# Miniprotein binders against q56419, part 230

Target 1, 326 residues: q56419
Amino acid sequence: MEGRTLEEVQEEVFKRHGVLVPKKELEDLAKALEEAGLLLTEKVEARLKEEEEKLKRERPMRLAGLSYPEGEREARAFLEAFRASYPGEGEEARVLLMPHLEPSRVPEVYGAALAALEKTPPPERIYLVGVAHRPLKEKAAALPVPFQTPFGPALPDLPALQALDALLPFELFNTPLAFREEHSLELPLFFLKGRFPEARVLPLLVARRSPELGEALKVVLRDFPGLLVLAVDLSHVGPRFGDTPLTRTLAEEARRRDLGFLERLAEGEPEAALAFLGANPTRIDGVEVVASLLPLLRERKGKVLAHRLDLEAPTLSAVGAGTLVL
Below, E stands for the ipSAE of ESMFold2; O stands for the ipSAE of OpenDDE; V2 stands for 0.75 times the mean of E and O plus 0.25 times the DockQ between their complexes.

## First folded at step 15 (miniprotein)

Design kg13 (at its last look DockQ between E and O 0.84; V2 from the best seeds 0.00; counts 0 for: pTM O .793 < .8)
Fold by OpenDDE base, look of step 15:
Structure kg13 (fold): chain B 326 residues (1-326), chain A 104 residues (1-104)
Amino acid sequence: as target 1 above (326 residues)
Amino acid sequence: SPIEEAKRLIEEAIRLAQEGREEELLEKLREAIKILIENGASPEEVAEIAFRLAMEFVRRGAPFELILRLIKEVGRAAEAAGASRETVQRIAIEAYERIREEMG
């Protein structure tokens, strides 16, 4: 009925078909549709509850066979090909900023991340901080379960996760369903697990800037050292994101903002990086993550290894991706 | 008195910790904190009492995991008592650092 009254529907049917449907019949139909809708809602709720219960045990792959190979042998060949797409050498990372965009769109950017990981001693644990593309109950969340990968499960660091939760003024383990299909963790994790098969993982999502997260992590990282990974994309411009089709001017502005953001991060000035973006008119994805992790990014000098603004031709839109080591 | 009742619950919690009955310990702690709050204890006072209890557990060889759970419960209680998130986090970090220092 899409906002129409029963009387309006009755009138429309009469106008179109010359039949006056009794109001009672329309009421009965509306009730039946409502009951059907309620049943659908109950089924959806039951399914979501079941999925939530499953997520208490593990997070299954969702993008295997789509974004990356499901089989281990093919997955290793995939990693090698991505590494080969970046002709440069990496640097040792204590903090790695890398994309979570579809890998096939920005292979050399992921290749740069792999190059950095080659120069990085195997960490005991990886703090993987992604972007929540679904609402969270809190500003940030974690899922303390194994994440499936073609290389075997990425196992959680439960002690470090518990320490992090203890130092947060909110429940860290919230909104498990937000992790079910979150690609900002799954895609980077493929590369990370492939390179560091023995590393434990702390899968974290940020929906809104949480200074509390950065303060807590600063303490936790002292006692539970590891690699910090920011899995973030950069500018999102074009019609898919509410802009006009990509033009040279729009692309140049997106690149300017992406590179200006990354360069200031590389200088160890994350506050300056945020200030440089202002209102973030090109919609840099990683802003809330960076704003949450300021204490961990300050005074760390590093290097931008790769950047790409990738055109999605069917929508004349573009997404920025970069790799930064600190 | 409510204070005496809270003390009794804390003593019981300590005994439960020694027996490895962690869930029951946390329940008794929550109850004790509730009594303190209902009788006008500030979030900071509650945190200090909980810290002292945590330190007693540390001295008795309690697992670090239990200590972390205790810190978290204190934070929840402080929030329930009207403490700001900033205050809760400050208390948690301070407690954590003091405990870590004691543990070596």
Scores: ipSAE 0.746, ipTM 0.883, lowest interface PAE 0.5, mean pLDDT 89
Fold by ESMFold2, look of step 15:
Structure kg13 (fold): chain B 326 residues (1-326), chain A 104 residues (1-104)
Amino acid sequence: as target 1 above (326 residues)
Amino acid sequence: SPIEEAKRLIEEAIRLAQEGREEELLEKLREAIKILIENGASPEEVAEIAFRLAMEFVRRGAPFELILRLIKEVGRAAEAAGASRETVQRIAIEAYERIREEMG
């Protein structure tokens, strides 16, 4: 009964099936469906409330045993294997762009990130900026709690998070549930915590471009220096994303847009990088993060260390991943 | 006049801050910020209020966390009074910068 009156439903049933259902029977059905929906909603809301309360104290691992090992010894070996998959040397990063795609799909891209971290002085804190895959109440959000990892908890930098919240014209801490299953933070954090076990973390999500976030972070990073990490994926093409099955032409287009985007960022020209994508036809998910952080990216030159457009054979689709140091 | 009422509320908030009566001053602060915003006060003028109150907290040895809370409350009050998010952020950043400069 999606927006229709009972009389309209009654008439439509008669037109389609040749039977006139009395209005009383339609009213009884509508009431029963409403009552069943209310019970389901109450149960779901109670469970979400329980999860929200837990998330106000800590964010547990969700992907241990799935994307990375549960045990610390095995996790350490896993980390070293990823570094070994990238045969090159890194460069020091003040800003690091790295993926959040399943690590086994792009091992050398994560390896390049590790190579960059080897050249990077251990930071006091890491500003980890991911992409929200669940709705946020605002353009961006943070969760100021420990994030569990196989290497121990990644502790929040509470003073820096509180400063960031104070400098934003919206509530930063009001969407804890969005962090419950957010892999764009958990997967990069595994690598970052493994390499920088003493660094505190600012776990941040962007849902929509927020120039306000960039302006606030410019001030906070000045007073609370650290490593800025853009945990973003690049092109998303193919049927999983609303396209035709992947073709050579579509894959080539996605690669060109990924690399053109990264190269312009590496030249210190983030506005040009965004303009190059136009309407973003290959759905690079890094655009909202880059558009939010313009003041932190302008005139900062660097290098693209790795890129892969990873093919998803079962879905005839592809996702791009890259490693950029600035 | 509205400006005179805002000044009265600000002086009361400062007295409450000097006495360490943090929750009571927030009521006066929200009222003053509302009047100022509705009468076209600049972000710098609103930020000055936050700065003056923060300095009373600093003189009493308050933790920096309380000062950040004050800045956030000023921003909340400005937004509730109808200030654009750009204006709210300018207020917050200006207040923060003044406070950090004074604290060294």
Scores: ipSAE 0.857, ipTM 0.936, lowest interface PAE 0.4, mean pLDDT 91
ESMFold2 (binder alone), look of step 15: mean pLDDT 83; pTM 0.795

Design kg14 (at its last look DockQ between E and O 0.91; V2 from the best seeds 0.00; counts 0 for: pTM O .738 < .8)
Fold by OpenDDE base, look of step 15:
Structure kg14 (fold): chain B 326 residues (1-326), chain A 104 residues (1-104)
Amino acid sequence: as target 1 above (326 residues)
Amino acid sequence: SPIEEAKRLIEEAIRLAQEGREEELLEKLREAIKILIENGASPEEVAEMAFRLAMEFVRRGAPFELILMLIKEVARAAEAAGASRETVQRIAIEAYERIREEVG
């Protein structure tokens, strides 16, 4: 606690343990720790174990009433409003790249995703690949349980998940706590479940590039066909991410990298897209996901439907978001 | 001999599979694999034997889920025997494809 804010501790606990501890509970815990010197480890471990046991049954909503409505009627109206924010028409997707940023920040980008989904025949299953914002025990992980949504539970495709696990040289079902608060799955899943209520889901997280995942998924997708969704954000620039405040030059560079990345993906050249980024100085979020899924992205031509670099005014920082169909 | 013991465990595993006792089957398979590795079997040899066992289960009408579990146990055993992740994945994919070709 030496000089760190409760928010920073919350974020660190979130990053380390996959648990968003309410600020009030952190305050109570900090107070209890100040009082008890020793006790942080056992109570935290017991609570983490309890949360892990809960995640064996289901993944509850964490962002309902915050990022999207909890009630089904309101949730449907939310979907319609987001769709209306994108004036264009979509295209059929076999692969959909969409954001996982707070929906209110980039409504038209989510609207573009919905437009694409309107042109997409209902899939039997959705392979939803998010970004792990928390450490995983392995390069990738899955959680084989229902994910709660306002539209009912998104049910896992257990046979396809089992097939994927069998084809990986590591345990796929690792680090369940990383899924508890992971918004990179929850936010896209809201839109996907709303559009395809009967689709089963494979909720996947990537922390580090896993070529093994792409090779396994290539085989699994043959026998268990479905929609592949990459839930990734693009550039992260400004003070929140270690840069100077957003300038025209920095924004232009972020846009250039975002669009250059997406355009090369749209041409079916994912290796060229990765090479274009180099050291990734604008911190494109989706790099490790794309690097893991190369076999599935090669030679697929598509279209960039939307892009936005959204300014977070209080921090003078910006995050890129895009929608791509392949 | 260790090989005869491994064979007995495999035969017992086959019986357990017929009875739908999947967990016990996997335990017997793990034990058989361990014996083979301890007696100098390569990861590839273990994988081939496990594949043959899996095929016997397929022929006997075992569900595909059980076959996937067997493939995963072979992968774990190969890893435990010091196989690279690349080798483990190759073995798993090859086993999977061979089984798929036979089941249709």
Scores: ipSAE 0.689, ipTM 0.848, lowest interface PAE 0.5, mean pLDDT 87
Fold by ESMFold2, look of step 15:
Structure kg14 (fold): chain B 326 residues (1-326), chain A 104 residues (1-104)
Amino acid sequence: as target 1 above (326 residues)
Amino acid sequence: SPIEEAKRLIEEAIRLAQEGREEELLEKLREAIKILIENGASPEEVAEMAFRLAMEFVRRGAPFELILMLIKEVARAAEAAGASRETVQRIAIEAYERIREEVG
């Protein structure tokens, strides 16, 4: 009925089906549909406000019992198993790049992150920067509340978060609902909280590159020192991501792009790392985070500890994950 | 002049802070920032006004949380008055750095 009057609809029905539906009955139907839509909208809006209010107090676990164990004892054993899956030694990190892919898919990559944390002095706070999978009202966001983990709550560093907000030309605390299901924070946080149970956290999301975030973080990290964590995945290739079925050639290109990106970051050359990707043909997940944080990555040399391009056999697709210390 | 008018508003805001009249203080602050932005004041001039008011809070022993809230209110006022996001961030960082220099 788009752009048609009820009389026009009535005429069309009569022309097509030989039935004259009284205008009143068409009016009653249209009104009933509008009222039903309004009721559904009100119910959805009320639920969303309720969930948003909960998130202003705390962020509960969503992946306990699914991606990692719910109980603390089992969670400790889980960490030990993941560390054991990486037989090498770590390096001290001032900046750590680690994945947010399902841990069981890339156990040695998470193990490498744990190895790096073993060499890293306990930080007072962790700047945890994930990738927003839901829209944000701004280019970046934070949620200044405790994040629950099997190891207890990861408490927010409120003074540092407030300083960061004050130095941005937009409201940092802008989209609480975007954090409700955000695994790019929850999965890395499990490992970080398990290793650094006393560290406070700045839980940050990037939706689109924000030079403003990098400029503000340069100041905040100077005055509130801590560990900077880029919780990002690498290449996404194959039919699930719009490609042909994964071939050897496509897989080798994805690996080359992943490693070339990580190696240039390890040389302290984040602009070169981004330039190496060009149009990002293998859809490396971390580009917007890296592009936001250039001032914090320049001239920091380090090492790639691990990488895997993990096959999703059912979808003939693959996702890359890596561990980099700077 | 517009800049002198903004200075008078900030001095009035300082007096209101001494009297605990928070809502009136914020109104004077917003008015001062609006005048400065509309008359082409530099980010440094705007940050100086924020700094002057912040130092009254520091002198009275306010927690740094309140100082950060003040910086954010200045940024909001500048944006509301039409300043670009680049200018707003420059104001906020300048004010923060100036305050940190004085209080450590």
Scores: ipSAE 0.847, ipTM 0.940, lowest interface PAE 0.5, mean pLDDT 91
ESMFold2 (binder alone), look of step 15: mean pLDDT 84; pTM 0.831

Design kg15 (at its last look DockQ between E and O 0.95; V2 from the best seeds 0.84)
Fold by ESMFold2, look of step 15:
Structure kg15 (fold): chain B 326 residues (1-326), chain A 104 residues (1-104)
Amino acid sequence: as target 1 above (326 residues)
Amino acid sequence: SPIEEAKRLIEEAIRLAQEGRLEELLEKLREAIKILIENGASPEEVAEIAFRLAMEFVRRGAPPELILRLIKEVARAAEAAGASRETVQRIAIEAYERIREEVG
């Protein structure tokens, strides 16, 4: 209803339909709609508050039965099948870059991550850094609660999380609801918890690059050693992401950008990796995490174990995934 | 003098720390840090205050959680007083490093 007065609306209804609706009825309807909208807002706010309170105690599985099996025995077999999808050998990781893309789409890329974990001594804790797909109140956030998995709860490393919070110029525990559906933590965690069932976890999300996070983590990792995991995807190209339909040329550019980025990271040159992407025309989603963690990536040399640019045929689009050990 | 008032508040905060009275200490600490930041105190000078207070709690056997909370409260006070995020982080890290080096 544009800026018309009730009289104008009343007159238009009469002209069009031959029915004169009293202004009182129109006023009553407007009031009822306003009240219904306010009541809906109150109900949504109450439900979100309840969800938020539940997330202060634990983060339940959201993808069991969808992306991975719910039962532990089946989940173990699933994990072994993924390892078998990668015929190569891993290398010990101090830092592991792995995807958060749906596992069935890139099985050998997750298999390569498992191969690296085979060579990696069980860490006391895992710094799991994902990409926030919902807004955060700050550049980064954590949720200091158990994350449920088919292999049991992944327990938080509370001392390390508190130290990290104390070294940040913002509140680390700022957006519990952002973790509710965050697959960039849940999917990698399945593989990590399956391989390292005793490791505690620091579940971290980055929404926007935070140099402050990297500076704080440099100190915290020194005092609370563990495995650093960048749970990130690579190029996103095609119409689903705002491009023209996927062509061979666009796919080749995305692959070149993915591999060039990974190779520069593998040389211990994270700034060069970011510079190589420029304006990030293929929308590599790992850039904000890498840009946050520069102090932890400099001078660390390693190896790219796997890469795939996975085609989404129905949308003529593609997403890149890779496995890098440092 | 603002600096003399800040010194008085810090002396009171140290006395409260020696008595284990954290909540009362925080009121004095926030006001002292506000004065210092507004008058150009360096990150190192603010971190020194956090270190001195933390050592009183360490001497009393305070758990690590309380020490980390103290660092965070100093950082919060500096931010509230208008310090840049870079300065706030320098304060927190400097305080943490000095405390850690002293107690491990």
Scores: ipSAE 0.824, ipTM 0.935, lowest interface PAE 0.7, mean pLDDT 91
Fold by OpenDDE base, look of step 15:
Structure kg15 (fold): chain B 326 residues (1-326), chain A 104 residues (1-104)
Amino acid sequence: as target 1 above (326 residues)
Amino acid sequence: SPIEEAKRLIEEAIRLAQEGRLEELLEKLREAIKILIENGASPEEVAEIAFRLAMEFVRRGAPPELILRLIKEVARAAEAAGASRETVQRIAIEAYERIREEVG
């Protein structure tokens, strides 16, 4: 596989097929695929079907012991350490924008999210809207099953999910394999479940802007009130994303776009935030999520609690992360 | 007329609802919605059918999940009949809001 890292292939296989293949299995599969000249063998199809059937029952942890601790005691200590990394106080959130980047890269940004959650009354349910890094059959999808966490399963709000599906002009429960390894849900959910153990969850993914989703959610949120969480990253710049190595100029442009986006959201002007990005040359991850949720973001004033552009030194690339309360 | 045929199908669907024959009801409902959409019925007119059937379900003590399923089946039938996504969503939201207003 010319020039792609195993992680990139893992991500691509994950994107294409909804399968997080362990690196070792991916190596073996990549070797087998290279040898067989066929990207989808009957065995892969059978395995995908089995994984799809498992996802009808529950979504297991994929990043436990990697991105966060598997054990509950250690997981609680992890939360406390992340909270401690943010020296400020939070504010009550009705809408929370937070990252889904690897937590260790932006601890204070997650800490800011935790600070906001400390000031937020326990919601009955959490609408967790992530970014589909894998193709979906539709613009958006949901998985109506328990998501495993170190704090126990995050249980789905089935009535609210069913109401949302009923109000969408497409099948909401599509592409279950896209959820299997989607970190944009798993990582934020760790923090959310740790803070609100009794909250039900609506795990949602957006692949492309869906105005229909925002309109449906506006109705559903009225009758099924809860915390709306946008689990999105910001700018993606550098060689991993097709740019030159990070320079001061490129970093300043990424920061400008990230902050300009967040500030306009904080002013309750999500359309202005999208317009500010234009063609999105720094590849802000959350653009399709925000574009889908416009009716829920309009006229809400809030505050940017944290921002970081984090350098990935081995690739000379950087990813923006932020925490916004509305 | 196509409209009269749709009305007959809705009456049959109501009878089937009264008998608890959900799958057969949904078949009649799909057929009625197809006729309405193909003959230029408004989203509000299609939503009215969903509302009428929902009220029969409510009178029979149907759980909310069944009402939501009814709305979804109306949306699917409208899509299958060639309605735009915008029209389908308008039908679903209108049906939902009317039902909500009536039953809470």
Scores: ipSAE 0.786, ipTM 0.918, lowest interface PAE 0.5, mean pLDDT 89
ESMFold2 (binder alone), look of step 15: mean pLDDT 84; pTM 0.819

Design kg16 (at its last look DockQ between E and O 0.95; V2 from the best seeds 0.84)
Fold by OpenDDE base, look of step 15:
Structure kg16 (fold): chain B 326 residues (1-326), chain A 104 residues (1-104)
Amino acid sequence: as target 1 above (326 residues)
Amino acid sequence: SPIEEAKRLIEEAIRLAQEGRIEELLEKLREAIKILIENGASPEEVAEMAFRLAMEFVRRGAPPELILRLIKEVARAAEAAGASRETVQRIAIEAYERIREEVG
């Protein structure tokens, strides 16, 4: 019926099949479909409630066997291959910006992240800040449960999470269902857990800029020191994102914005990085994360280790990815 | 005065803390914070009341988790009383920093 009247449906059936279906039969069918739709909605709601209850205990892998190997041995070989894809050496990170794009698309960018992690002393905890690709009830959220990985569960730092919640003017533990399939946490966590098996994790999502998050984290990081990881992608250009097919000009603009953003972050000028993007016409994914974490990014000098604008050939679209150490 | 009433409620909350009656304590705390905010108390004044109560918990050997819960309840009470998010966060951070300075 998708926007059509019962009369229009009756006319269409008559035109196609030569049968005049009585309006009453169409009404009965519409009612039956509505009742079935309601039943489906109730079933969906019940299922979502069950999934939410499961997320009170753990966050299972969703991308194992798809984006990365499920088995630990194969997962370790995967890490080694990704590390090998980056020919350079890393630097010690206090803040790591890395992608959350499908790893196979930008292996050397993840390799650069691994290179940085090799030079980084094992942290007690990792603050993993991803991008919410689903709506949150608040500007930011956390999920205080183990995240499953091929290397075993990434355990939450409950004391640090509780401290963070206490310092926020909203409920941090909101929208657990947003974490269920969020790849911006799962993909980087694979690499992080593989490198630092004993590190606790604070899995955080940002949907909208939250200065409150940065202020709270500044206090928490003092008392609960750890590695800060920004799991963000860069430009999103082409038809998948509402642009024309990728051209040399569009690719050059995306690269210019990506590198200009990363370079200003590397100089310890996150406000300048945001200002440089303006209205963000190439849709840099990490803007809301960076805008939330300004107090933690200021005055930190670092280095851009890798950048790639990766073409998705079937859609003639491209996504930027980078690795930055601060 | 409303401020005197808030102080009385905090003293009652302290007694309840001593008895381990945490839920009743939190109720008295919420009421006290509401009175303070509605009568124009500064974030620092609200944080002071939180700090006083927290110190009673510390003296009783309360774990850090309970102290953090107390701070969060103060923040919730301030929000419920109509404080801005900025004010709520300032209260929470100020209370936290004061407790930290005193306890380590």
Scores: ipSAE 0.750, ipTM 0.890, lowest interface PAE 0.5, mean pLDDT 90
Fold by ESMFold2, look of step 15:
Structure kg16 (fold): chain B 326 residues (1-326), chain A 104 residues (1-104)
Amino acid sequence: as target 1 above (326 residues)
Amino acid sequence: SPIEEAKRLIEEAIRLAQEGRIEELLEKLREAIKILIENGASPEEVAEMAFRLAMEFVRRGAPPELILRLIKEVARAAEAAGASRETVQRIAIEAYERIREEVG
């Protein structure tokens, strides 16, 4: 009844349709609509609870057949094609920054990540740190279950995850539903699992910068060595993100911010990288992850292998992606 | 005397560990941590109490998962008693490091 009295609704129906509906009939209809709305809410809540219970056992593929092939044979060919899109050589990584943008949009950036991985000794475990696109109950979260991939399940490193949880002043395993559709883990994991099929994974999300996460990870990585992966995108510019339509000037600014950020990280100066961005006017996606992980990035020098600012033609917007090895 | 009361509770927790009564010992641990935090104990003093109980678990062959659970329970108790999240993390890391140094 949209804030109107029953009499007003009755009069409007009469004007529009020539039928006078008694107040009782309108009252009965309003009650029925309230009941239907309650039942819809209950169905949605039951579905979410069911999905949460499934996520306590495993995290299924959600982008197979959309962003990458479902079958293992096709998935391996897909990896080879992406590696071929980057003509350069990689370097050994202890820390790898790579994108989570749709792979077909930035094939050479993912190819650069693969080039780095082929120079990297197989790690016992991978600390995969993505960006939460759904709210978390805390600043960061993990999901300690197998993540399905076309190459088999990526098994969680339970001892390392339990140690990490013990060293945080909040519950690490706090928001299973946030992982249900989280592409910032699924897309990079496809490439990582394909190259390192035996590595266990710590699937981590950051929603807001958490210095506590970095302090805990410094201890955990010492005792559970592995590959640290920052699965982040860079600038987000254009109308989709609240800017003017993409122009040469806006694109040049986004590239300058992206490369300046990556170059300062490559110099082992993560605080300078964050300071360079200031208020983050081009909305670089990786800032919350980098700000969380400062103790792990300081004084670690490396190299930018690839960068692309990719156009979203329908929205006249663009997203930056890069590959950095430390 | 508050620190002495907390020590008594930790000794009770150690006895309960010897009897395999995990939930009861955790209650004694929570009570001890609450007393320490409310009476201004340093993070190092709180971590020392956690360390003493953890070493008894280690001597009796407790799995690493139980030791990590013990550290997490200390962190939870300290937060519940009003410690800042920064202080809670200092306690947890100090306890972890002390245990690691002893065990190797």
Scores: ipSAE 0.845, ipTM 0.939, lowest interface PAE 0.6, mean pLDDT 91
ESMFold2 (binder alone), look of step 15: mean pLDDT 84; pTM 0.829

